VHH binders against tRNA(Ile)-lysidine synthase (tilS). Designs and how they scored, part 15

Target 1, 344 residues: tRNA(Ile)-lysidine synthase (tilS), of Thermosynechococcus vestitus (q8dih2)
Amino acid sequence: MWGIHHARLHTTLKTQQWLPLGSRILIALSGGQDSVCLTRLLLDLQPHWQWSLVAVHCDHRWRADSTANANFVQQLAQKWHLPCEVVSAPDLPKTEAAARSWRYQVFESVAKALDCTHVVTAHTQSDRAESLLLHLLRGTSPDGLATLLPSRSLGAIQLVRPLLGMTRAQTAAFCQAYGLPIWQDETNHNLEYRRNRLRLELIPYLQQHFNPNVEEALAQTAELLASDRAYFEAEVERLAPTVLREHPPALDRLRLREFPLALQRRLIQCFLRQHLKRGLNFRVIEAVRALMTTGNGSQTASLPGGQHLRVCGRWIELVRPMPPPPAPVPPDPGERSPPPSPLY
Key: E = the ipSAE of ESMFold2; O = the ipSAE of OpenDDE; V2 = 0.75 times the mean of E and O plus 0.25 times the DockQ between their complexes.

## First folded at step 2 (VHH; framework vhh_8ghr_2)

Design M3 (from E5 with S102D; at its last look DockQ between E and O 0.01; V2 from the best seeds 0.00; counts 0 for: pae E 22.2 > 2, placed apart)
Fold by ESMFold2, look of step 2:
Structure M3 (fold): chain B 344 residues (1-344), chain A 122 residues (1-122)
Amino acid sequence: as target 1 above (344 residues)
Amino acid sequence: EVQLVESGGGLVQPGGSLRLSCAASGFTFSDSYAIGWVRRAPGKGEELVARIYPSGGSTSYADSVKGRFTISADISKNTAYLQMNSLRVEDTAVYYCARYTDWEPLGYFDYWGQGTLVTVSS
């Protein structure tokens, strides 16, 4: 017999079709409360959806207890009659980023070997709030705040996060109510990791002093930004061939003027991402946008790699650095690139 | 080797005319290259004055010279020209011919001539 969380997830999956009927699904099972909650929910829903379920456990080999964790997961999977693959890491840098990158490589590799079309992870509403805060504190664009999408491509498979409607407190309560065994990972309380400081210090402070529903509020903001990002990405994809010229690389500033400010910035960003390897920021986008209204021959300051952008009639063209001319006048001090336009 | 040789500079009175030429060797205008004229006034920065894609005929000009300067190319002579009319004192500069390439995803001016001095005085 199902509870409220089964009913909510079932309804969400019907409307969103993240995990279609009959899907072959790889479950990322760490043994922690969120992943155990996810796995139990999917097993309970399985008869109604006709899914094929297989678990994968990624053993990072960072701690003395990593083998015990893997044994716990294998025993749990056996008890639940769930096929489970265990994959051990090579020597990884001991960073969250390296571990995450490796796990996603494992997900794609194991899913390919087992013909899974979907992989699911147990990211929660709480995780989405934490990710939004981390990106906000780093300073980022609105697109960078659209964190932890409910569904996205991962190579040839679809990565789905079915628990974005549940908080960490709710997954804990679920596991307690259903008597589910959980592996307690001591690194979850390690304050040396910035994300753990958010979970253990900042978010509780915000809940107590500002908004008891702050996790939901932040996660909803991330969702709204994600839908806006998706709209703009689709619009940029549609418009780019009419505004961007590839040979030679240029922006059509007459066409660009026809669009609202948000699209101007995003089309310029799209162009610059195709041609700059690093150094793209708000100042650079605005410097290029200023060239829409300046005279012919106006240009930006030198960009990474010695490049700059220059107005040539209706075009804003990407210009590579020039060798210094022999004899007549030394270049301005520095890179031997053209001097910046005074108008940017 | 790719070479660009400018000629036609000199001293001229305000309101006068000059014609600069840029003889190219080591590549053919029928390729996907553009030719540009860049000027550098004493103590001032560079300005892209005019640019032409000889095979397609497309041209562009700086606002400061629009209507006064005309860029052209003769593919058979592998030579580009800058006709400068109604010259002003502020047009005084060394004028460089440069080749624009897009061999890579990024285009740039990769070969330069030695420059020819244009002085507009009186």
Scores: ipSAE 0.000, ipTM 0.101, lowest interface PAE 22.2, mean pLDDT 81
Fold by OpenDDE, look of step 2:
Structure M3 (fold): chain B 344 residues (1-344), chain A 122 residues (1-122)
Amino acid sequence: as target 1 above (344 residues)
Amino acid sequence: EVQLVESGGGLVQPGGSLRLSCAASGFTFSDSYAIGWVRRAPGKGEELVARIYPSGGSTSYADSVKGRFTISADISKNTAYLQMNSLRVEDTAVYYCARYTDWEPLGYFDYWGQGTLVTVSS
């Protein structure tokens, strides 16, 4: 029963060590094609890796067939002797973003409860390409294009995406070849979802007219960008203590000037993220950068929270809004000036 | 450029009502963004008061304002609203409109307005 996809995944896991020997792993099992494929692959590899496997199904409860889907997953898990937890959502916004956020919270919570150190999701190369396109189309930084990392932290657990090297077509073929049951999500055809539009319209168009391997190409781009991001993050972490002052909060503008533009922006961003929980954008970063070469006393416009940055010699200092001057204490009505003595 | 501009703040007596508006530009409410109202009271941290997904109409509220405040959005105007009824002194704050972005691992509010001051005072 060991096929080419088993061997590939095994080799990848051996090389990357994403899922260590003997680890307890939580599998996100939706019942869909990709998650079923992932689950089967992991079960087949389990004797070699000695994993403890458990599945979790997130029921969003917003679909008419959500209960049926949950039942399907439970039956499948039972058939495969895989422990499975089903978690039903509270009243969630019917948005992909809300659902995603909730799912990850569930993953973290359930993993903790079950002493899992790893959570695996069935994101594919196709998903990575789709995510990159979605981010690109809405506008993003280069870091924003580094979508769906193979492995990342999720609180105290590690989230792993073992199928990022596999396309949706390949997962389909796998399921078919091995006769795996798949839950068909009716919403997959709803074009109201941007992701579905990408899947059903845009990507096929790109495949046909531009590049038949567009999914792979975009996924590879995402991978490269991820590596670049990681490098810059490490550099920022290394350099931040040399440029950022915490008390009082300030940036060393002379040191910043010595760095490449990319690092300047990232270090400024790092600083601002520590002090500005909101309103960080390209304009603000550039405003701060402009202060590196301006005269003493120069300052940015007011930032969210009423803060601004001001040049003080070598430093770009964060200035907090002065508390409004205490309301003038109303003159104590008590000093009634004694009535002018009648000049007699 | 993404911009959020709040309006409608002011002085109101306890028990009174105000309606805040958030005019958004640089993006459309048809996108998968949420809009939130966040308030900052003097000496306190930021509190998410209400959130709406304009594309789906789903709303959420902080317990502190549940039943009193209503968030809404007009997609055609690309404007979000916060109807505040039965205002209390503790509702005094600067109210900010913010856009929520879905970024791994967790989404966050990436763009904020300048805020509008709401003062509830007898």
Scores: ipSAE 0.000, ipTM 0.196, lowest interface PAE 15.6, mean pLDDT 88
ESMFold2 (binder alone), look of step 2: mean pLDDT 80; pTM 0.811

Design M4 (at its last look DockQ between E and O 0.12; V2 from the best seeds 0.00; counts 0 for: pae E 18.2 > 2, grease 26 > 24.2, placed apart)
Fold by OpenDDE, look of step 2:
Structure M4 (fold): chain B 344 residues (1-344), chain A 124 residues (1-124)
Amino acid sequence: as target 1 above (344 residues)
Amino acid sequence: EVQLVESGGGLVQPGGSLRLSCAASGFTFSDSYAIGWVRRAPGKGEELVARIYPSGGSTSYADSVKGRFTISADISKNTAYLQMNSLRVEDTAVYYCARYTSDYWEPLGYFDYWGQGTLVTVSS
């Protein structure tokens, strides 16, 4: 039966057009609460949207119950007449970062193989809040707080997160209401993972003592930051050709000075990312900014790779380490001047 | 501020050994980060030599150094190490310590912070 969450998702999808009519969609199905909820919702909406749906399960093989989890997912998919691919991980580091990286690679690969144009993941509003907090707590730029976009590109595929407007509590209620089977991941209670600490300890504490709607509040903040990021990215893209010289690589410091501080930093960052493969940080950006008002010949400290930036008139030029002077050509073994004839 | 400081580089003969250290500050070794050693040889591109996830102890190596190099981390000291044995002339490079991270925007991850590097010269 079509419920409130069906209607809400339908309306969102209709408005945003994240998952076009008739599109072939790959569903990331873990067997957990959120992914099961997403899968059921999409299946229920399928007659209206005429999607071609296929699921993929990523077996990380690092848990004792990973095989059982995969079997569970396969059975569920079969029950729901949903084609499902199971991909087992190679030997991966047992880290969230490694697992994530691998999963996204799998999504891209499987989507391509199955001619899917879209991949959907079951990230929730709660996940968005958690991610924002994690990034905030470790220290990040504003852009780093713009986590879990509703839609983004993954290579040639579009990644969509349809449940970002739904909380974990709501997905739980949904699964319960519709009697959906859920795989219980034992690792979800392992406090060694920072994310679990946020879920199980910090967020509840915040809900109780600061703001009962903290998840929603943080998710909204993430959304706002995402929109700001998008704006700045577009501006940087627009303005970069006007201030960045490619041959030879340089920044127009006079033009750069006309921009707001935020754009200055971002344009400098853009330039540096193109030419510096490493070592980009706030200090470096500020060092470059300082060159906008310094005298001719002023330069930054040596950057990774031996490069530095130098003021040359209107331009801040990227100076590459001069190739080591050609090894002094060994002096041509001088024509052994014939030994001076003994002066008789 | 996040900082990575390399040490231990120097001149060594072929077949010799060196131990590089990377002292990290401004963050703690956790499951969210990996530490990598990246080297840049003269005239060559950058090569990821070894990577470690300090929290889990998982390591990976480039084929070029597999069996000769060992990456490790001391969480208590917030320091990563690269033990380099059986050094070859082709191992001559500037070795950089770098922090690897991944986020939702960049699922493949990236190195976000780098040290200044330490020069390793293998010469007979």
Scores: ipSAE 0.006, ipTM 0.215, lowest interface PAE 11.4, mean pLDDT 87
Fold by ESMFold2, look of step 2:
Structure M4 (fold): chain B 344 residues (1-344), chain A 124 residues (1-124)
Amino acid sequence: as target 1 above (344 residues)
Amino acid sequence: EVQLVESGGGLVQPGGSLRLSCAASGFTFSDSYAIGWVRRAPGKGEELVARIYPSGGSTSYADSVKGRFTISADISKNTAYLQMNSLRVEDTAVYYCARYTSDYWEPLGYFDYWGQGTLVTVSS
């Protein structure tokens, strides 16, 4: 019953070792065509690889039919003798970002409980192309365009995307050829709406009028950007001990000046992530970078969390938040704290 | 310029109530932003007390205040509120209003703008 896609996946897995022999693998099974295709491929390859397979279904509870979807997945898993865990979402913000974050937390949690070392998702070559386009249209940085790696760490486990060599058309044909039941997913999300419009209108238009292989071309661009990002992340890890001081927290601005702009920004980002509990934005990174060339005693405006950075000789030091005021008198409606200085 | 202005702090007895306001300017409440209240007691670190996504009404609370504090937002007035009931001495802190968002260097999100803080003192 092996076909061309079994052979191609088997060869890729032998070469890349993304899912080593005997691995304990958690399969993300939504019931859609791609996840069903992935699950069937892995079950068919299982005797050659001696994997332990278990599925997880994440029920977002955003639709009235979510229980029917979960029942479909459970019945399919039972038919295939595949253990399956169903996890229901708490009250979750209705954004794709929140849903994705929750799913990955579920993957980590369930994998830990079941001693899985790998989790697999059914992202395809088509998904990678679509994600790059969506991020590009949003104006995301080059790092944000480095989407959907074939294998990467997710906490203590390895996240693997075995289907990045297959298009959505190929997974559909696989399911049809093998008579596999699939669940139709009809959801109304702003990101999913734009993704569906891109999938049904823009990608076909680009294929017909510009490049019939546009999905592959875009996926290759994402891969090239991913390798560039990996290089910079490794370089930052290597350089950080020579630029960042931990006690007390500071940046060595003389050494920082030695590096190209890209590394300056990444080193500052690394420092701020280590010492601030809230996220950062581009404006904050640039405000700190401006201190590389300012006079001693210069400082940023207040940062997230009420902290700021101040120049102390060769160092840019992190300064703790303002102390609380004395015991209050009713607030003075006409008086307010002065604004922070604009040093960014 | 984005600004967040807290008001409503003051001295209150244990068991009392207080209502904090956070007036936002330079941006409009939308589903792209959350508003949070963060407090800092003298000599202690920061604690995220409550957070709201104004458009969808989704809220979350720290365990230390759950059931006693209620966060809300009035989109038409571009203002978020923290209703603080059954106050305890340990609620004494400077309360900061903060905006949650994301951008291309930090796609996972963060609090990017902070107010100046308003002092709440709970003492008999």
Scores: ipSAE 0.000, ipTM 0.141, lowest interface PAE 18.2, mean pLDDT 81
ESMFold2 (binder alone), look of step 2: mean pLDDT 80; pTM 0.806

## First folded at step 4 (VHH)

Design P1 (framework vhh_h_nbbcii10_fgla; at its last look DockQ between E and O 0.66; V2 from the best seeds 0.00; counts 0 for: pae E 5.2 > 2, framework grips, unsure alone 61.8 < 65)
Fold by ESMFold2, look of step 4:
Parts: sequence; structure tokens; C-alpha cells
Structure P1 (fold): chain B 344 residues (1-344), chain A 126 residues (1-126)
Amino acid sequence: as target 1 above (344 residues)
Amino acid sequence: QVQLVESGGGLVQPGGSLRLSCAASGFTFSTSGSYALGWFRQAPGQGLEAVAAISGSGGSTYYADSVKGRFTISRDNSKNTLYLQMNSLRAEDTAVYYCAAQYDTLYSGPWEYDYWGQGTLVTVSS
């Protein structure tokens, strides 16, 4: 049955063309309410879009019930006549970041094997609001606040998040209204995790006392920042060949002076990301930018890894150490992290 | 930002009447026949049903068989507002009602509409 959320998603897909007619789409299906909602919506829209749909379930083995979760997903996919691949982690991931990295590797690998051009995940408007808040509280850059882009490249495939127009409450109501079975994730109510505290404590408080539409407001801010980021990334990509030298690594400081401050910073950041493993922050970018106007032979302080940048005529050159010592990395003590979420 | 907002829903007894309104912002209904407008409804456990539609000029209307003679669609382009007058209400009319807009052409299928409201609940019960 086609309902209002089908109509709204269909309109968005017509306008944005995130999932073009006839696309081969890999659906990340965790079994949770958002992923089940996404999968049902795409199956119901499939006749109008002529998509080829296949699901992938990533079994992290992080929780004792992960086999039961995978069985639930397989049975659901079978009922829906949806081909489904289950991929188990070879080793238990040590952190949420490692689990996320593994999932994205699986998406690329499975999509290549099945000739999928797109992968879809069930991230919602609520997820976008939560991510913006988490990053804001950490004190990240504006680009770091532009979280959960609706569409972006993931290697050779396009990652799409079709549910950014729906809240978690709406996906829950959808599943209830259509009688869809969902897998309950026990960790969703564990207040030891920062994201769960946002969902269960902070966001309800903001809705009650400040703005009942706060999730939408925060998600709109993330979207505005995302469009700004996309503009600057396109400009940097276009300009980088005229400013960055690869062999040996250097920045053309005369050319760099021709650009506004925002582009100067972003071009320097682009260069440093290509050549530094760690230690990139605002202070380093500004130290390098200061070399645009200093005398020949001026340099930065030593950066992590023993590297620094030095003025050589029109160039700011990267100077590498002789020879770099191998350094052991200590175990990451980390914050307490949640088990991998059923959302993808 | 383009937005459609419905109002006027509520609880009413069988045989009663309600008038639904849909206010648009971020665009104008009238650009000399540029937008056709419609009302859709979704009852629990059912899909979207086209209830009524009106052409950009206001000269052509569509009504579902289930509501003919009881419901009247109208538009006031000067107020940028679409209306649905609902008379002789029945329990079967209980649903969330959505307004929708589509550029240029009158259609009854929801897949042809480009803008959708948030919905207003109508409950018909003794």
C-alpha cells in the first residue's frame, strides 16, 4: 500500500535523483525499525523506479544475540523475496569506529561483487540532529557539523541516505501502521552511551522547553552546512592542481595569496591531509598560512612525525625527517562506546 | 522553503461537518494555472486515497465516488489557501487528510504530486 511516506520519498527521489531509474541498489538491512522501514519503502516504490534491490546484513558478532539478528533479517528478506547477503566480521571489532569502518568495507566489496552502483542506509532526520549535537559538543569545525550527507561517494559506489526526511518517531509509526516486524536492539536504552543520552534525555528536554521541532531545525542546519562544504570542496578540487605540487610536495604561496582566506585554509588543509598522517588541526593550518608572507627559509615548528614546512622561494615545501623512527601506538583507552547500532 | 499546512481537523459525530484548510508558503498557488491542488486521505491500515482535486484555473474538479455530493473542494488564490468542505460525514471518512500540489496538470494519482502537507486528523465517531 502506498502511503504518505511513499509519496514524500518518491517526490524527493524525483527531484534529487539519488537513486536513478533502473539502479542496482544494495540495502543495508540491520533489522531495526529504520532499516525495515527503508527496505519496505524501496520495495513498494520499486515498480515505479525499476530498481534491482539486494540487501546486506553485517553481523558484527559484537553482541551475544547477533546470530538471532541475522536469522531474523534472512527470514524477513525471504518473505519479501529480497536477495540478502549476510557477512560476518572475521574478528570482533575493538571500537565503534572499527565496526563502522568494517561495515563500509563490506558495502564496497559486496556492491562490487553484485554490480550494485548504490548503497542505501537508513539514517534518519533524528540521526542527523543527534550527530550534529554530538559534534557540536565536541567543538568540531563547520565541515564536521555537516554530518550524514544525503548522498556521497564511497569508493566506486554512491552512498545514499533516503530517510533523512523522516524522524525516528515516523519510522516507528510506519512500521507499526504496516505491521512490519522489527528487531529490538537492547543497547538503545543504555544511558552509558552519549548518543543514547542525547536521544532519551537531551532531545526530549529541548523539544519540551525550547523547540518542539528541534530535530528538524538541527537537521536543516546540517544540510545548510553540507551545501557550503560541497561548494568549497568542488572549488578546492578545481584549484588544487594550480596550487599544490606533488613532487616534491609543496604549496605555491604566490598563487595561494590570490585566494580568499577560506580557500587558503582549505587548500592548505587539502595539502596537509595528503602528506601528514596525524597532527592536523587549525593551529597547524594557520602556521602554514603564515609562511605565505614570510622570508625565504622561514619554517614551521616540527609537526608530529618530525616533518615541517619551509619557505623556498615561491614554494612552501614539506621537509621530511631523516630517518623516521618507528613508534609504537599505545592502546586507545577511549570513551565507553555503544555496541554497533542496528542503523546503517 | 515550500510548505503546505493543513488545519481544521478534529472529532465530529456522524452526519456532521468539517471544513479543512491548507495554507501554502514558499510559493503561490496561482501563477495563472500553474498549480493543480488535491486532497488525499489515509485511514489506518489503508493506502493514500485521492479525495478531491481542483485544476489551476479552478474550472475542473475531481471527486472520489465515495465523497461525491458530500465534499466540496475550493481554492482561494488571493489567500493562497485550499479548502475541503466535508458534509454528511461517515465513520468511513476517518483518516489523516493531506493537501498536495502539482505543477500545471490535474492528476488523481499521488505519484504525480510534488508537494505534500503534514496532515490533519479527522475522526468521525459517536
Scores: ipSAE 0.198, ipTM 0.724, lowest interface PAE 5.2, mean pLDDT 85
Fold by OpenDDE, look of step 4:
Structure P1 (fold): chain B 344 residues (1-344), chain A 126 residues (1-126)
Amino acid sequence: as target 1 above (344 residues)
Amino acid sequence: QVQLVESGGGLVQPGGSLRLSCAASGFTFSTSGSYALGWFRQAPGQGLEAVAAISGSGGSTYYADSVKGRFTISRDNSKNTLYLQMNSLRAEDTAVYYCAAQYDTLYSGPWEYDYWGQGTLVTVSS
């Protein structure tokens, strides 16, 4: 039975072409509400789009019921005639970041192994709003607020999030309306997780007291920020060759001064990212900016890795630490002259 | 970006009348265009059902058998607005009504439509 959510998703997919006709698609299926909703929608649309669909379940092995969850997913996939791979995590740090990283690695690996060109995840509008809030609350750049893009590259594959236009409430209603089985994750109620606090306490509070449509509002903001980010990234890519020198690595400070502040910062950031692995922050960017108007020989403090930037005429040059002078070769212990042979 | 915004839904008694509106933006209603506009509805636990459709030229209309003689689809090009006049409403007409648009011939299937509104709830109850 085709409903409004089928129609909307179809329209979105038709317009955006995120999942081309005849594509082989890997579905991240956790067994939870959103992933079940996504899977059912894609299966229902499959005859029209002629996709080859495969599911992958990532078992983090963190929970006592992880095996039961995996079995649930396998049974569901079987019922739906959907091929399904289950991948169990190695001994991972018990952090959300580590789990996330591992999942994406699994997606890439499994997609490659199964010749999938696309991976789909069931991130919702609610997830996008939550992610934006989390990043906002901890402090971030505008780019950091552009969370959960509808589509992005994951190595050689394309990661797509088809449900970003649906709220968690809508996915719940969908699952209920179609009688879809859902795995209940007990950890979803654990308030020790910041995300759960947002879901269970903060977002409801905001809906009640500030804006009943706060999720949509935040998700729209994320979308707008994503478009701005894309624009700036394109501009940086276009302008970088005109400002950045590769050999020796330097910035054209005269040209850089002609750009708006936002582009100055982004171009400096682009330069520094090419040469610094860690420690890039607002302070460092501003220190580099300050060099645009200083005299020759002016330099930044030592940057991570022992590098610094120095003004040399038109250029802000990256200066690498001199390798320590070779340790003085210990004087060759002089050949101890063999003791004079006793004169017989 | 094309947007469709429905309005006019609400609670009505059996036998009553209601007029739905769909304000369109992002494209212009014209008599020369190859497009179609439609109303769909989805009742609880049911699928999406075509209610009525009108061609861009206005020369062709479609009505579901269940609404023939009771519902009238129309448009005002000057306002870029689609309408659904609903008369003699019945309990079975209770649903969320969606406005939809397509850049093709007049089809009644939801697959042919390219744009959808957010919907407006119509409840027919005593």
Scores: ipSAE 0.612, ipTM 0.885, lowest interface PAE 0.8, mean pLDDT 91
ESMFold2 (binder alone), look of step 4: mean pLDDT 78; pTM 0.803

Design P2 (framework vhh_h_nbbcii10_fgla; at its last look DockQ between E and O 0.01; V2 from the best seeds 0.00; counts 0 for: pae O 14.2 > 2, unsure alone 62.3 < 65, placed apart)
Fold by OpenDDE, look of step 4:
Structure P2 (fold): chain B 344 residues (1-344), chain A 126 residues (1-126)
Amino acid sequence: as target 1 above (344 residues)
Amino acid sequence: QVQLVESGGGLVQPGGSLRLSCAASGFTFSSGGSYALGWFRQAPGQGLEAVAAISSSGGSTYYADSVKGRFTISRDNSKNTLYLQMNSLRAEDTAVYYCAAQYDTLYSGPWEYYYWGQGTLVTVSS
């Protein structure tokens, strides 16, 4: 029963401890190739790891055959003695972003309801490459290129992507080798979705004309960037108390000057995130950096909310700090409407 | 690139009405997800105040006590636009109004953060 992919995944899980022994795990099961592969692998490893497994299917109501897809998943889950929840979406904009957002909301909600500590998705190495490329084409920071981390927090749960070491071709081969039924999602061929266009047109073009191993190359790049990001995040966490004053909010510009440019930017960003509770652009960060060497009384332009930063001696002070906004009102679970989406 | 652009601000007499709009780009409004849309305001010499917020589903709303019964937050997902209907305006409502989205990043990271507009000035004066 155990093959090379079982052994590989087992080894990875043993090393990384992404899915601890005895964990209750929610599996995102779309019925597609990758999710079926993931589900089978986890079920096969279950006796060893003693997981409690449950599946969730997000019915986006995107396709005419969405009900049939849901039924397929339910039948498969039943066959495998896997408890399965089906959540149907309301009418939502037909965008990948909306669909993604909804799915993750569902994952959090269902995980909470079922006392799962972990949610697993079937993102592959191919998906990682695609995501990196997509983000690159949009323009992003280095951190933005560190896409699809193997593990990250999703609210109070941990999101894990166990298949990031497998390509889509490998998951296909796995399903075929083990005779696993898969649902064919017709939307995967819709070129209106950027991701599909990457999959069906751009990546093949790159494979043919530039690098046949482009998927692996991009995925590896994403992994390396993730490592770098983690390092910088740790450094920022370590250094932040030495340069950030909380009362009143300010940056130590003399201390900040001692750091490399990358850390300066990240520490400034950290400060601004803490006090402005907003995403920051390059322009704002550079404006703050400029204050490190300007005269006393120099200040940035007004930021949203009327805040600005001003030089006061050694300190870059935040003027008119933004009060913490009220906690977002969580979406009403009862009014959850899913957008259409192909990818878990 | 996420952008929020407010419009609809201006001069209005006390007791009047105004509707603010916030056009969002770079992300899509949906009834799902873990985000909130909201309006904040800052009056001259005052701090930032949360005015109203709406959940991603639209099923939950928040209003500051000072605007309850007078202001209504709404959204149109098809237009990717957030609205603030302001009725029975008062002098104390004079402020720069900011649109904001608290959003969990689709790219990476475990944190939620806000996107902000540049603000639109509302002046209530006789």
Scores: ipSAE 0.000, ipTM 0.206, lowest interface PAE 14.2, mean pLDDT 86
Fold by ESMFold2, look of step 4:
Structure P2 (fold): chain B 344 residues (1-344), chain A 126 residues (1-126)
Amino acid sequence: as target 1 above (344 residues)
Amino acid sequence: QVQLVESGGGLVQPGGSLRLSCAASGFTFSSGGSYALGWFRQAPGQGLEAVAAISSSGGSTYYADSVKGRFTISRDNSKNTLYLQMNSLRAEDTAVYYCAAQYDTLYSGPWEYYYWGQGTLVTVSS
């Protein structure tokens, strides 16, 4: 039976087309309230969308009850006539970053094996608010605050987060109202983790003393920053061929000077990401930007990988270190050696 | 930016009356477009139920059997507002009430509304 959350999600999917008609969808099913809510919603909507649905459960194996959790998920999927794959992790560091990286690798691998075009995760509005706060407290660019996009590419598949319009309280209420069994993850209440402290202590404090709807407010800020990021990414893609040169790699500094500061930085960032293996940061972007107004022959300091940028007329050119010359073949006795090859 | 906002919910004794309002912003019900409007509700433990709907002209109305004769839907296009007058309220009317809007087309049903409000709680209890 459909409720208001079915209707809202259906409407959103019609307008945004994140999960097109007939899509083959891999559902990340942890057994927790959010993932169970997501799975039930998609199963209930399936007849209207003609989706092919399959679940994947990622068993991290670093929790004592991980086998029982996987059994719970498999039994739930069986009850719902939902195909379910379980993938167990090898020994991994017990960090959120390592677990997240592994899960996304599993999503890509399983989706390829099962010919899924989309993967869905149960990230909520509450998760988006929490992620914004965590990134803000660390300090980051506005692009880094555009957390948890509703849809993005993940290799050859599309990652979609259909629950960004629901809070954690709403997914819990949904599961209770529909009598859905859920698996309680004991680490959700462990205050040793920064995200759990933010969820259990900071956000309730903000809700009580500042804004009862702070989760929605923060998630809306993340969405506004995401739309700004999308605009700038499109502009950079359009402008890059007119500013960036391939042969040899260079930036047109005269053209670059005519753009606003935000676009200057983003075009330089785009160029550096194409050519630097590591070490792109704000200081490097600003060092390159400073060359827009210097004389011929001006350069940056050496960048990671031994590269630097140098002004050559209208161009800021990437200069790579010269490799050492190859060793010449030894001459036969009595022959004069040819000149060695130059460096590069 | 486009919003529907319900108001007028609350606690009421059985037999009482309430009037719900739904104000639209970011679009107008009548300017350049033609919108059919509706009220829906979700009671505890039940799915979403269409309560009442009104065509773009106001010439056609729909009422669920459970509310027929007790509830009246109306619209004021000049104020960009939809109303639901609820009389002779019963405990079974306890629900969260939502307003919704769609272009008035022959193929639209209750599940094809494109704009939804946030909901207002109505509790009927002695």
Scores: ipSAE 0.000, ipTM 0.450, lowest interface PAE 13.4, mean pLDDT 83
ESMFold2 (binder alone), look of step 4: mean pLDDT 79; pTM 0.809

